# Designs tried in a protein design chat: VH-VL binders against Basement membrane proteoglycan (unc-52). Part 21

Target 1, 184 residues: Basement membrane proteoglycan (unc-52), of Caenorhabditis elegans (q06561r450to633)
Amino acid sequence: KDRLMFAGDAEGVTISDIEERTIDRNTPFSFFKTGYLTFDGTTDGVAKYWRLPQRFLGDKVTAYGGKMEFEIEFSGSGHHSSEPMVVLKGNQNILVHRVRNQEHVLRSDSPVRITVETYETNYEQLNGAAATREDLLMVLADLDAFLIRATHVAHQTSTSLGDVSWEIAVDRYTPDGLALEVEQ
Below, E stands for the ipSAE of ESMFold2; O stands for the ipSAE of OpenDDE; V2 stands for 0.75 times the mean of E and O plus 0.25 times the DockQ between their complexes.

## First folded at step 8 (VH-VL; framework fv_potravitug)

Design u5 (from s6 with light chain G51W Y54N; at its last look DockQ between E and O 0.62; V2 from the best seeds 0.00; counts 0 for: pae E 3.0 > 2)
Fold by ESMFold2, look of step 8:
Structure u5 (fold): chain C 184 residues (1-184), chain A 117 residues (1-117), chain B 108 residues (1-108)
Amino acid sequence: as target 1 above (184 residues)
Amino acid sequence: QVQLQQWGAGLLKPSETLSLTCAVYGGSFEGYYWTWFRQPPGKGLEWIGEIYHSGSTNYNPSLRGRVSISVDTSKKQFSLKLRSVNAADTAVYYCARGTYYQYFDYWGQGTLVTVSS
Amino acid sequence: EIVLTQSPGTLSLSPGERATLSCRASQSVSWSYLAWYQQTPGQAPRLLIYWASNRATGIPDRFSGSGSGTDFTLTISRLEPEDFVVYFCQQYGSSPYTFGPGTKVDIK
């Protein structure tokens, strides 16, 4: 089970664009809201993402059938972003997750928990085509980026990420054969 | 390849409870939204509701007080109950597989339900 | 609730002709999450198009979709004999997920 608790430390999370270029190096994170990593960078029309640290990357095939969860909160107004909520890159492919009914789920100054179960039906290719199980497993086998959307509305003044977790299924060899376990 | 097969009683009297079951063959049961629709004769489809494999449901508000959907994950089956039926409930009922985004790629064969007088 | 309307109600054409079917929503469909289905008499619907323009698995390329916001179109570039059936649009931008009343494509 991988987790980020943000107890006064960013734990290796950075802000980037979807191409993983670091954007706002001179704006420090705030931890004034307990359990959250907060970024108050200016709105400049560039979609921003929380870039997760290395421990969420690499061979994550055992995460299939598990779930990722995180909390978000933002302050701002205007139309909702058309960008995906989660971006997974791996094995030269990209899969994304978009939050269903996001205009009713995401509200300014209202923390929300997002759950994305690690099944192919929850992901699309960038062009909107459905992901297959093989697509998802290929991305998970060599995961090199895990991005969570940080820019949610057009006139955003603040964005926060909290309580990130990813439950994984762990392959275990035993004398009685292979056992799979998913942390809950 | 995924196949859905459905069954249940097709002739009901007013005030009875409609009960239909859909069995899922092939493919994963997990991660999909198992859905019921109805289609009155000669008319369009109406979404009734959905159930996730965990048991979480979402219903069309116009039917919410009368509808329940349940799931049996061990049998890969899900069921529709519609209480207190009347003539307006006469329709062909379909089960379907919904993706997370809620378009429907596999459908059951349909069951005509007639509510007699 | 988003209400979908379809026009025309019936479209009379000959095999080999191009068909254009319209679907209009009472309010904007989030992300253009709109699907098209085909329904042959006595059979369940078949998914043709999702996300306004993506063809479902196994759907021939004579079927295409377009549109955004409140206006969506299904195009059949050359009608085959099996295409003279009913077509429905369906929105999945918000619950409840609603269907249009259908357009029947008739042989002239």
Scores: ipSAE 0.440, ipTM 0.749, lowest interface PAE 3.0, mean pLDDT 87
Fold by OpenDDE, look of step 8:
Structure u5 (fold): chain C 184 residues (1-184), chain A 117 residues (1-117), chain B 108 residues (1-108)
Amino acid sequence: as target 1 above (184 residues)
Amino acid sequence: QVQLQQWGAGLLKPSETLSLTCAVYGGSFEGYYWTWFRQPPGKGLEWIGEIYHSGSTNYNPSLRGRVSISVDTSKKQFSLKLRSVNAADTAVYYCARGTYYQYFDYWGQGTLVTVSS
Amino acid sequence: EIVLTQSPGTLSLSPGERATLSCRASQSVSWSYLAWYQQTPGQAPRLLIYWASNRATGIPDRFSGSGSGTDFTLTISRLEPEDFVVYFCQQYGSSPYTFGPGTKVDIK
């Protein structure tokens, strides 16, 4: 299980856009909220993302079937972002997760835990097309980007990320196919 | 190929409890929202509720007090109970496989449930 | 909630003709999360189109979807005998995920 717990250190997390064209490695983060990484910049315009560090990248096929969790909090107003909450890139493929009913889930100054199980059914292509198991496994086999949305509303003044975890599952062969068990 | 097969009693009296079960064949049970719908004669579809393979449920607020959905992952089955039925609950009931994003790609054959005194 | 309307209520055509069905939303449907279903009397709905224009698995290419925002269209390029049934649109851009009232395609 990979985990990020913030205690005065960004743990290699950076800020970028979805295309990773602008990666700010020197963004001044704050740690006033215990357990959280906070960015106090304005997010008007292009949606920004938390870019997870190297230990969340590479061969992550064993993460299939595992639970991804993180906590987010933001301050601001305006319309909710329509951009994906989670973006996985690998092997020239991109899969995204958009949060269902986010207008009811995400509210200003109200921390929320997001859970995404690592199944293809919880992801889609950037254009909304369905993702296959093969698509997800290909991405996981050589994961080169793991992004969590940092921009949540149109007029955002602050955003925080906390308690990021990704379970690693153990695969077992069965006559009926691949069965996965989460390592504890 | 994925198939949904449903069964249960189709004739009820008022105040009785509707009970239907849906079995899933030919596909993964994990990662989908297993959903119940109903369709009154000549009318559109009404969403009843859903259950994730882990047991997490969501119900239509209009039916929340009367609806219960359960799952048996080992059998790849999920069930619907609707308590205190009346004539307004007369409909064809469908189970369906829902994606996370809530379009529904596979459906059961439907079960007509008639409530009459 | 987003209310979907469909037009026409009934569409009378002959086999081989082109059918154009409209679905309109009271509000913009996010990401064009709009699905079309076909329902034969006495049978469950069958998914035809998702994300406004993507054909579901096994759906013939005579079926196509288009549109965005509040205006969506299902097109059947050449009607087959089995296509003379009811078609529903459904939005899943925002909860509750509502269905349209349906368009019946009947034979002229």
Scores: ipSAE 0.595, ipTM 0.848, lowest interface PAE 0.9, mean pLDDT 92
ESMFold2 (binder alone), look of step 8: mean pLDDT 92; pTM 0.927

Design u6 (from s2 with light chain S30R G93D; at its last look DockQ between E and O 0.05; V2 from the best seeds 0.00; counts 0 for: pae E 3.7 > 2, placed apart)
Fold by ESMFold2, look of step 8:
Structure u6 (fold): chain C 184 residues (1-184), chain A 117 residues (1-117), chain B 108 residues (1-108)
Amino acid sequence: as target 1 above (184 residues)
Amino acid sequence: QVQLQQWGAGLLKPSETLSLTCAVYGGSFEGYYWTWFRQPPGKGLEWIGEIYHSGSTNYNPSLRGRVSISVDTSKKQFSLKLRSVNAADTAVYYCARGSYYEYFDYWGQGTLVTVSS
Amino acid sequence: EIVLTQSPGTLSLSPGERATLSCRASQSVRWSYLAWYQQTPGQAPRLLIYGASNRATGIPDRFSGSGSGTDFTLTISRLEPEDFVVYFCQQYDSSPYTFGPGTKVDIK
């Protein structure tokens, strides 16, 4: 299980665009909300993402069948972003998670916990095609990036990330004969 | 590769409880949303609700309070109960497998349920 | 909620002809979250297309989908005898998830 609690420290989280061409390593974060990393800066009209630190990267096959969780909060108004909520990159592949019915889930000044179980059925390729189990396992085997969306609405004034965790799975019996062994 | 087979009683009296079961053969059971639909005679499909393998459910608000869906992961089965049926509940009922994104790639054969007047 | 309409209601064609079926949404369908199903009388729906243009597993190459936003199209390049059935579109962008009323492809 990997975790970020933000007790007065960004713990290596940075802000970037989805392509990681612009990574702001000097972002002045605020910690006035206990357990949250808060950013009040401009987005320059480009969707921004929380970029998770190295300990969430590398060989993460053991995360298959577990779940990732995080809390988000934002202040602002306007149309909701059409960008993915989670972006995973690895082995030259990109898989994304988009939150269904996000307008009912994400509201200004209302913290929400997002849970995504680590199964291929929760992910798509960037173009919207289904992810296969092989796709997800290949991405997890050499994870190069783990991004969480930071810009949620058109006229956003602040964005916050909290209590990030990624749990491993317990061994599962399946009638189809194969199960992924995941170490606790 | 994946097959869904469903069964249950097809003729009910008003006020009875509709009960259908769907068994899943082949493929993984985990990570999918196991879903029920109905199709009234001459009408389109209506989403009833879904259950995740963890037991978490979501239901159509129009049927909330009358519907329950349950899962038995060890048997790879899930079931629909619809309480207090009436004539408007007459339809062909289908089970289906869905991804998180709510399109459905495998379907059961369908069960016609008729509620007598 | 997103209302789907389909046109025409019935499409009368001969085997070997090209069929073009339309689905229009009352508002934009994000990420092209639009699926197409085939339903043969007495049978369950069969998924043909998801994500507006991705063929489902085992679907013949003669089926293709296109479109975005509010306008979507299912094309059958050369009708086979088994294709003279009903086709539904379905959006999965926003709950409640909704289906179109169907287009019947009828033998001329």
Scores: ipSAE 0.400, ipTM 0.747, lowest interface PAE 3.7, mean pLDDT 87
Fold by OpenDDE, look of step 8:
Structure u6 (fold): chain C 184 residues (1-184), chain A 117 residues (1-117), chain B 108 residues (1-108)
Amino acid sequence: as target 1 above (184 residues)
Amino acid sequence: QVQLQQWGAGLLKPSETLSLTCAVYGGSFEGYYWTWFRQPPGKGLEWIGEIYHSGSTNYNPSLRGRVSISVDTSKKQFSLKLRSVNAADTAVYYCARGSYYEYFDYWGQGTLVTVSS
Amino acid sequence: EIVLTQSPGTLSLSPGERATLSCRASQSVRWSYLAWYQQTPGQAPRLLIYGASNRATGIPDRFSGSGSGTDFTLTISRLEPEDFVVYFCQQYDSSPYTFGPGTKVDIK
């Protein structure tokens, strides 16, 4: 199980836009909220994302069927973002997860845990088309970007990410051969 | 490509109700704030109000008592009603797509509404 | 509400010249939440700039925006024939969202 717990270190997490054209590698993060990575920045007309570190990338086919979880909190007001909450890029493909009924789920200064099971039914193409199992497996086979949305409302003053985890099956030797086990 | 097309009556008498509809083609209806504007002849634009696909609305306080915006998500349409019109309501009315940051990237073709006795 | 003013009301220039348009707000516009639109007579507005300085998709690089607080500027580096129309600024800092009265760029 891949996990991020922030205790005064960003652990390789950076901020970028959805196309990773602007990546803030040295963004001054704060850690005043226990267990969270916090960014105090303004929204400048472009949605920002937490870009997860290299250990979440590569061959992640064994993550299929596993549970992804993270906590988010923000301060601010205004319209909710229409941009995807999670973005996976791999093998020249992009799959996104959108949270429904955001206006009821995401509120200022109210931490929320987001859970996304790694199935194609929880993802779609960027244009809204349905994702197939093959699409998801292709992306996971060579995952080169894992993004979590950082901007949630138009007038946002602060955003935080915490307790990121992704269940991944590991090889386990058994008398009957090689088996895959999901790490908890 | 996203397109907005609007229709409705363009000639009204005082005290009547303005009624316009806007249909959205070629894009998602969810995730945007569908908005109505008006522009008097030779003047600037005035924001009338907006509606989310869930039905949540916001109106300009100057018009709040007379304005009603509705949505039909299944048809990807939203409508404007302005009650008790007078000569000051004469304008070209536009529907538009409001982005997350509340600027407007796609617009209807506009409808001239003239109020005359 | 935030009231926007624009100057000049009319700007007379020749093709190839540089145009500088001003937009001023009655109070500070937070986070540079200021957009510019172009409007050809008889047509709907077209988004040019958002976030005070970001060009919208498909907008030529001769258009640029700058400014913060209460003062914003739209610059057209080299006017093309199709640029001689009306330009509006719009704030989206707070509701109700408001537009400036517009600047007309006409040919000298």
Scores: ipSAE 0.069, ipTM 0.654, lowest interface PAE 2.1, mean pLDDT 91
ESMFold2 (binder alone), look of step 8: mean pLDDT 93; pTM 0.940

Design u7 (from s6 with heavy chain S28T Y106H; at its last fold request DockQ between E and O 0.63; V2 from the best seeds 0.75)
Fold by ESMFold2, look of step 8:
Structure u7 (fold): chain C 184 residues (1-184), chain A 117 residues (1-117), chain B 108 residues (1-108)
Amino acid sequence: as target 1 above (184 residues)
Amino acid sequence: QVQLQQWGAGLLKPSETLSLTCAVYGGTFEGYYWTWFRQPPGKGLEWIGEIYHSGSTNYNPSLRGRVSISVDTSKKQFSLKLRSVNAADTAVYYCARGTYYQYFDHWGQGTLVTVSS
Amino acid sequence: EIVLTQSPGTLSLSPGERATLSCRASQSVSWSYLAWYQQTPGQAPRLLIYGASYRATGIPDRFSGSGSGTDFTLTISRLEPEDFVVYFCQQYGSSPYTFGPGTKVDIK
């Protein structure tokens, strides 16, 4: 299970936009809140994402059937972002996760733990079409970006990410659950 | 492809317990929300409740206290019990597969349940 | 709670004609999370459209959906004999997830 605990260190996390065009590698992060990576900088009207480090990337097919978890806290007001919460990029494909009822789930100054199980039903193509199991396995086979949304509301004054983990599910697979199996 | 097949008793007397089972054939059982609906004669669908493969449930508040849904992951089955039925519970009952986002892409064939007297 | 209304209640058309069905929400539906279902008498519902405009697997391309915000449309470009049944919408933008009352497409 890979994990980020933010004990006074960003652990290779950076901030970017969804397209990774503007990666800020020298962002001054705060660690005042134990277990959190905090950013108080100006967003310039562009939605920002926590960009996870290399150890969360590469061949991650064994993560299928497991779960990803992270904690979110922010301060601010105004309309909630319409951007996806999680973005996975791999093999020239993009899959996203949107949090159901996010206005109820994400509240200013109220930490929340987000769980996203690594099943196709939790993801969509960037355009909104459903993801297939094959789509998800393709992205996981050569994962080259893993983004978690950092901009949650229009007038945000701070954003924090904590306790990121992603587990494998090798012990949870069944013979009947294998994709692309030949029937006989 | 995924298929849902349901069964259970269709004729009940007031105060009895409705019991239905739905079996899932094909596809992945994990990750989906296994759901029960009912449709009274001439009326729209009513969401009854759902169960996740972990056993976690959510129920329609109007039926809370009378409804239980259970799952047997080894058999790929989930079941509905509705206690203390009365004539207002007469409906066709459907099982369905819900995605994470909560639209329903596969449905069972339906079971007409009639509560008499 | 988002209340869905559908118009018309009944739509009388002939085979080969275009059908246009409307679904209106009492408030904006997040991400256009709106589905359309078909229900033949004596049968379970069948998912036609999800996300306002994406056809479900195996659905013929004569079915299409459009719309955003509060106003959504199901179009059947050329009615086939099996299409003269009931259609209803469902929003999944916010809990509780709600269904419309339906539009019956009658043959005449």
Scores: ipSAE 0.694, ipTM 0.847, lowest interface PAE 1.4, mean pLDDT 88
Fold by OpenDDE, fold request of step 13:
Structure u7 (fold): chain C 184 residues (1-184), chain A 117 residues (1-117), chain B 108 residues (1-108)
Amino acid sequence: as target 1 above (184 residues)
Amino acid sequence: QVQLQQWGAGLLKPSETLSLTCAVYGGTFEGYYWTWFRQPPGKGLEWIGEIYHSGSTNYNPSLRGRVSISVDTSKKQFSLKLRSVNAADTAVYYCARGTYYQYFDHWGQGTLVTVSS
Amino acid sequence: EIVLTQSPGTLSLSPGERATLSCRASQSVSWSYLAWYQQTPGQAPRLLIYGASYRATGIPDRFSGSGSGTDFTLTISRLEPEDFVVYFCQQYGSSPYTFGPGTKVDIK
């Protein structure tokens, strides 16, 4: 299990766009909210992401069937971001998780825990095409990036990330195993 | 190939409980939202409810708490119970596989359930 | 909720002809999360298209989907005899996830 606990240190987390271009390099993080990493700044323009550190990357095939959990909180107003909440990149593939009904889940100044189980059904291609088990396993086999959306609304003034964990399901039994799903 | 097969009694009297089961063959069971629909004769589909492999459920509020869905992950089966049926519950009932995003890519063959005195 | 309408209600065509079916949403469908289903009388629905334009596994290439926002289209390039059934759309961009009333394709 990989975990991030923030106690006055960003633990290697950075802010980037979806293309992993580091942004806001000169804006320090704050830790006023206990257990959270906070970025104070406007989110006008390109969606920003928390880029998780190296310990979340590499061969993560054993994460299949596990779950990713994290807490987010933001301050702001306006329409919700249409960008993915989670972005996984590996082996030149990109899989994303878009949170359904986020307008009912994400509210300003209301912390929420997001849980994403590591199944292909919880992910899709960036263009909206379905993700296969093979796609997910290929991404996990050499994970280059793990991004969590930091921009949640159009007029955002602050965003926080907390209690990040990724369960590695090494000993988890799955009746169907990790074999490729045959749909046809 | 993924296949859903469903079974259960198709003829009920008012106040009885509808009971259907759906079995999943091929593919994986985890990660999907196993869903029940119904379709009255000549009408559109109505979403009844869903269950995740973990046992988490969501139901159509219009069914006024008469619905319960259960799952047996080890058997790759899930079931529907609809209590206190009446004539309005007459329909073809379908089980279906839904993704997190709630489109449904595989369906059972359907079961006609007729409620009559 | 997002209300879906479909037009025409009935489409009369001959085998080999091109069919164009419309699905309109009362408001924009997020991420173009729009699916098309085919249903033969007495049978379960069959997923044709998801994400507005992606064919489900095993679906012939004569079926195609397009559109975004509030207007979506299902096109059958060349109708086969088995295609003369009912088609309905479903949005899953916002809860509740609603279905259209359907379009019946019948043989002229």
Scores: ipSAE 0.901, ipTM 0.944, lowest interface PAE 0.5, mean pLDDT 94
ESMFold2 (binder alone), look of step 8: mean pLDDT 92; pTM 0.929
OpenDDE, look of step 8: ipSAE 0.830; ipTM 0.902
ESMFold2, look of step 9: ipSAE 0.613; ipTM 0.824
ESMFold2 (binder alone), look of step 9: mean pLDDT 92; pTM 0.931
OpenDDE, look of step 9: ipSAE 0.876; ipTM 0.927
ESMFold2, fold request of step 13: ipSAE 0.610, 0.630, 0.679; ipTM 0.839, 0.815, 0.842
ESMFold2 (binder alone), fold request of step 13: mean pLDDT 92, 92, 92; pTM 0.928, 0.925, 0.927
OpenDDE, fold request of step 13: ipSAE 0.900, 0.898; ipTM 0.944, 0.944

Design u8 (from s6 with light chain Y54N G93S S95T; at its last look DockQ between E and O 0.71; V2 from the best seeds 0.00; counts 0 for: pae E 2.2 > 2)
Fold by OpenDDE, look of step 8:
Structure u8 (fold): chain C 184 residues (1-184), chain A 117 residues (1-117), chain B 108 residues (1-108)
Amino acid sequence: as target 1 above (184 residues)
Amino acid sequence: QVQLQQWGAGLLKPSETLSLTCAVYGGSFEGYYWTWFRQPPGKGLEWIGEIYHSGSTNYNPSLRGRVSISVDTSKKQFSLKLRSVNAADTAVYYCARGTYYQYFDYWGQGTLVTVSS
Amino acid sequence: EIVLTQSPGTLSLSPGERATLSCRASQSVSWSYLAWYQQTPGQAPRLLIYGASNRATGIPDRFSGSGSGTDFTLTISRLEPEDFVVYFCQQYSSTPYTFGPGTKVDIK
């Protein structure tokens, strides 16, 4: 299980846009909220993302079927971002996860836990096309970017990320195909 | 090939509880939101509610007080209960498979449920 | 909730003709999360299009979807005999997920 626990250290997390341009190295993060990584500032109209560190990248095929969880909190107002909440990049492919009913789920100054099980049905192509199991496995086989949206509303003043975890599953073969079990 | 097979009583009296079950064959049960719909005669479809394989549910607010959806992952089955039925609940009820995003690619054969005194 | 309307209620055409069906939403459908279904009388709906313009698996290329915001269109380039049934649109941008009332494609 891959895990990020923030206790005064960013743990290698950085910020960028969805195309990983203008990567902010040495971004001044704050840690006033226990267990959270906090960024104070505006995003200038461009959606920003938390870039997860190297230990979340590489061959992550065993993460298939596993549960990904993280907590987010933000301060601000305005319309909710239309950009994906989670972005996975690998083998020249991009898969994204958009949160259903995010206007009801995401509220200013209200921490929320997001859970995304690592199935293709929980992801889609950037153009909205369905993701296949093969697509997801190809991305996981050589994962080179794992992004979590940091910009949630148009007029955002602060954003926080906390308690990031990604379960690793063990695959087993059945007559009906590949079955996965979460490694404990 | 994924197939959904549903069953349950099709004739009810007012105030009784509707009970339907849907079984999934030929595909993975995990990773999908299993959903119930109904369609009154000559009318459009109404979303009733959904359940994830882990048991998480969401219901249509119009029916929230009367609807209960359950799942048995080991059997790859999920069920619908609608309490205190009346004539307005007369419809063909469908189970369906949906992704997280809730478009539906596989459907049960439908069950006509008639409520009459 | 988002209310969907469809026009026309009935579309009378001949085999081989082009069919254009409209679906309108009472408010913007986020991310173009709009699906189209085909339903033959006595059968369950069949998914045709998702994400406004993506054909579902096994759907012939004579079916196509377009649109965004509040206005969506299903096009059947050349009607086949089996296409003369009812078509529904469905939004899945917000709960409760809702369907249009349907357009019946009738044989002229």
Scores: ipSAE 0.835, ipTM 0.910, lowest interface PAE 0.6, mean pLDDT 94
Fold by ESMFold2, look of step 8:
Structure u8 (fold): chain C 184 residues (1-184), chain A 117 residues (1-117), chain B 108 residues (1-108)
Amino acid sequence: as target 1 above (184 residues)
Amino acid sequence: QVQLQQWGAGLLKPSETLSLTCAVYGGSFEGYYWTWFRQPPGKGLEWIGEIYHSGSTNYNPSLRGRVSISVDTSKKQFSLKLRSVNAADTAVYYCARGTYYQYFDYWGQGTLVTVSS
Amino acid sequence: EIVLTQSPGTLSLSPGERATLSCRASQSVSWSYLAWYQQTPGQAPRLLIYGASNRATGIPDRFSGSGSGTDFTLTISRLEPEDFVVYFCQQYSSTPYTFGPGTKVDIK
């Protein structure tokens, strides 16, 4: 199970756009909220993401059937972002998770815990098409990026990420004889 | 390949509890949101609620005080209970399989439930 | 909650013709989370389209969907005999997830 606790350290998390370009490197993170990584930089019109460090990447096929969890909190107002909450990139494919009913779930100054179980039914292609089990397993087989949305509303003044965890050891056998396709 | 079969009593008196069960055959049970709908004869569908394999539920607010959905993952079954029925609850009830996003690719055969005097 | 309306209520056409069915939402449907179903009387619904424009598995390419925001369309490019049934839309962007009242495609 990999974890980020943010006890005074960003633990290799950076802030980027969806293309993984680092943004606002000149604005330091803060840790005044215990257990949170906080960014108070001004919005510049690009959606920002927390980019998770290398230990969350690579061969993660054994995470299938487990879950990823994190806490978010933000301050601000205006329309909710249309960007995905989670972005996984691997083996030249991108899968995303969008939080359903997000306008009710995500409210200013109200921390929320997001749980995404690692099943294809919780993910989509960028264009909204369904993810297959094979899509998800292939992305997990060589995971290149794990992004969590940091920009949640139009007029955001603060964004925080907390207590990131991911179960990475799951038995992949199923009653229907699930098989992996792994490219070498 | 995936099939849903549902059953339960189809004729009820006012104030009784509607109880339906849906069994899932084929495919994975895990990762899906198992969902109940109803459709009054000749009318549109109404989403009743969902249950995840963990037991986590979400209900239509219009029914929240009367509805309960449960799951038995070992049997690959989920059930609907609707308390204190009245004539407005007369409908065909359907179970269905959905993803997290709640569009539904496999449906049960439907059960007509009639509530009379 | 998001209320869906559909037009026309009944669409009278002949086999081989193009059908265009409209679904309109009372509020914007986030990420175009809009599905289309067909339903033969006495049978369960069949999923045709999800995410406004993605065909479900096994659905022929004569079915297509389009739209965003509050205005969505199902198109059947060439009606087959089995297509003369009821079609309804469903939004899944916010709870409660709601359905349109349906459009009946009737044979002329």
Scores: ipSAE 0.587, ipTM 0.812, lowest interface PAE 2.2, mean pLDDT 88
ESMFold2 (binder alone), look of step 8: mean pLDDT 92; pTM 0.933

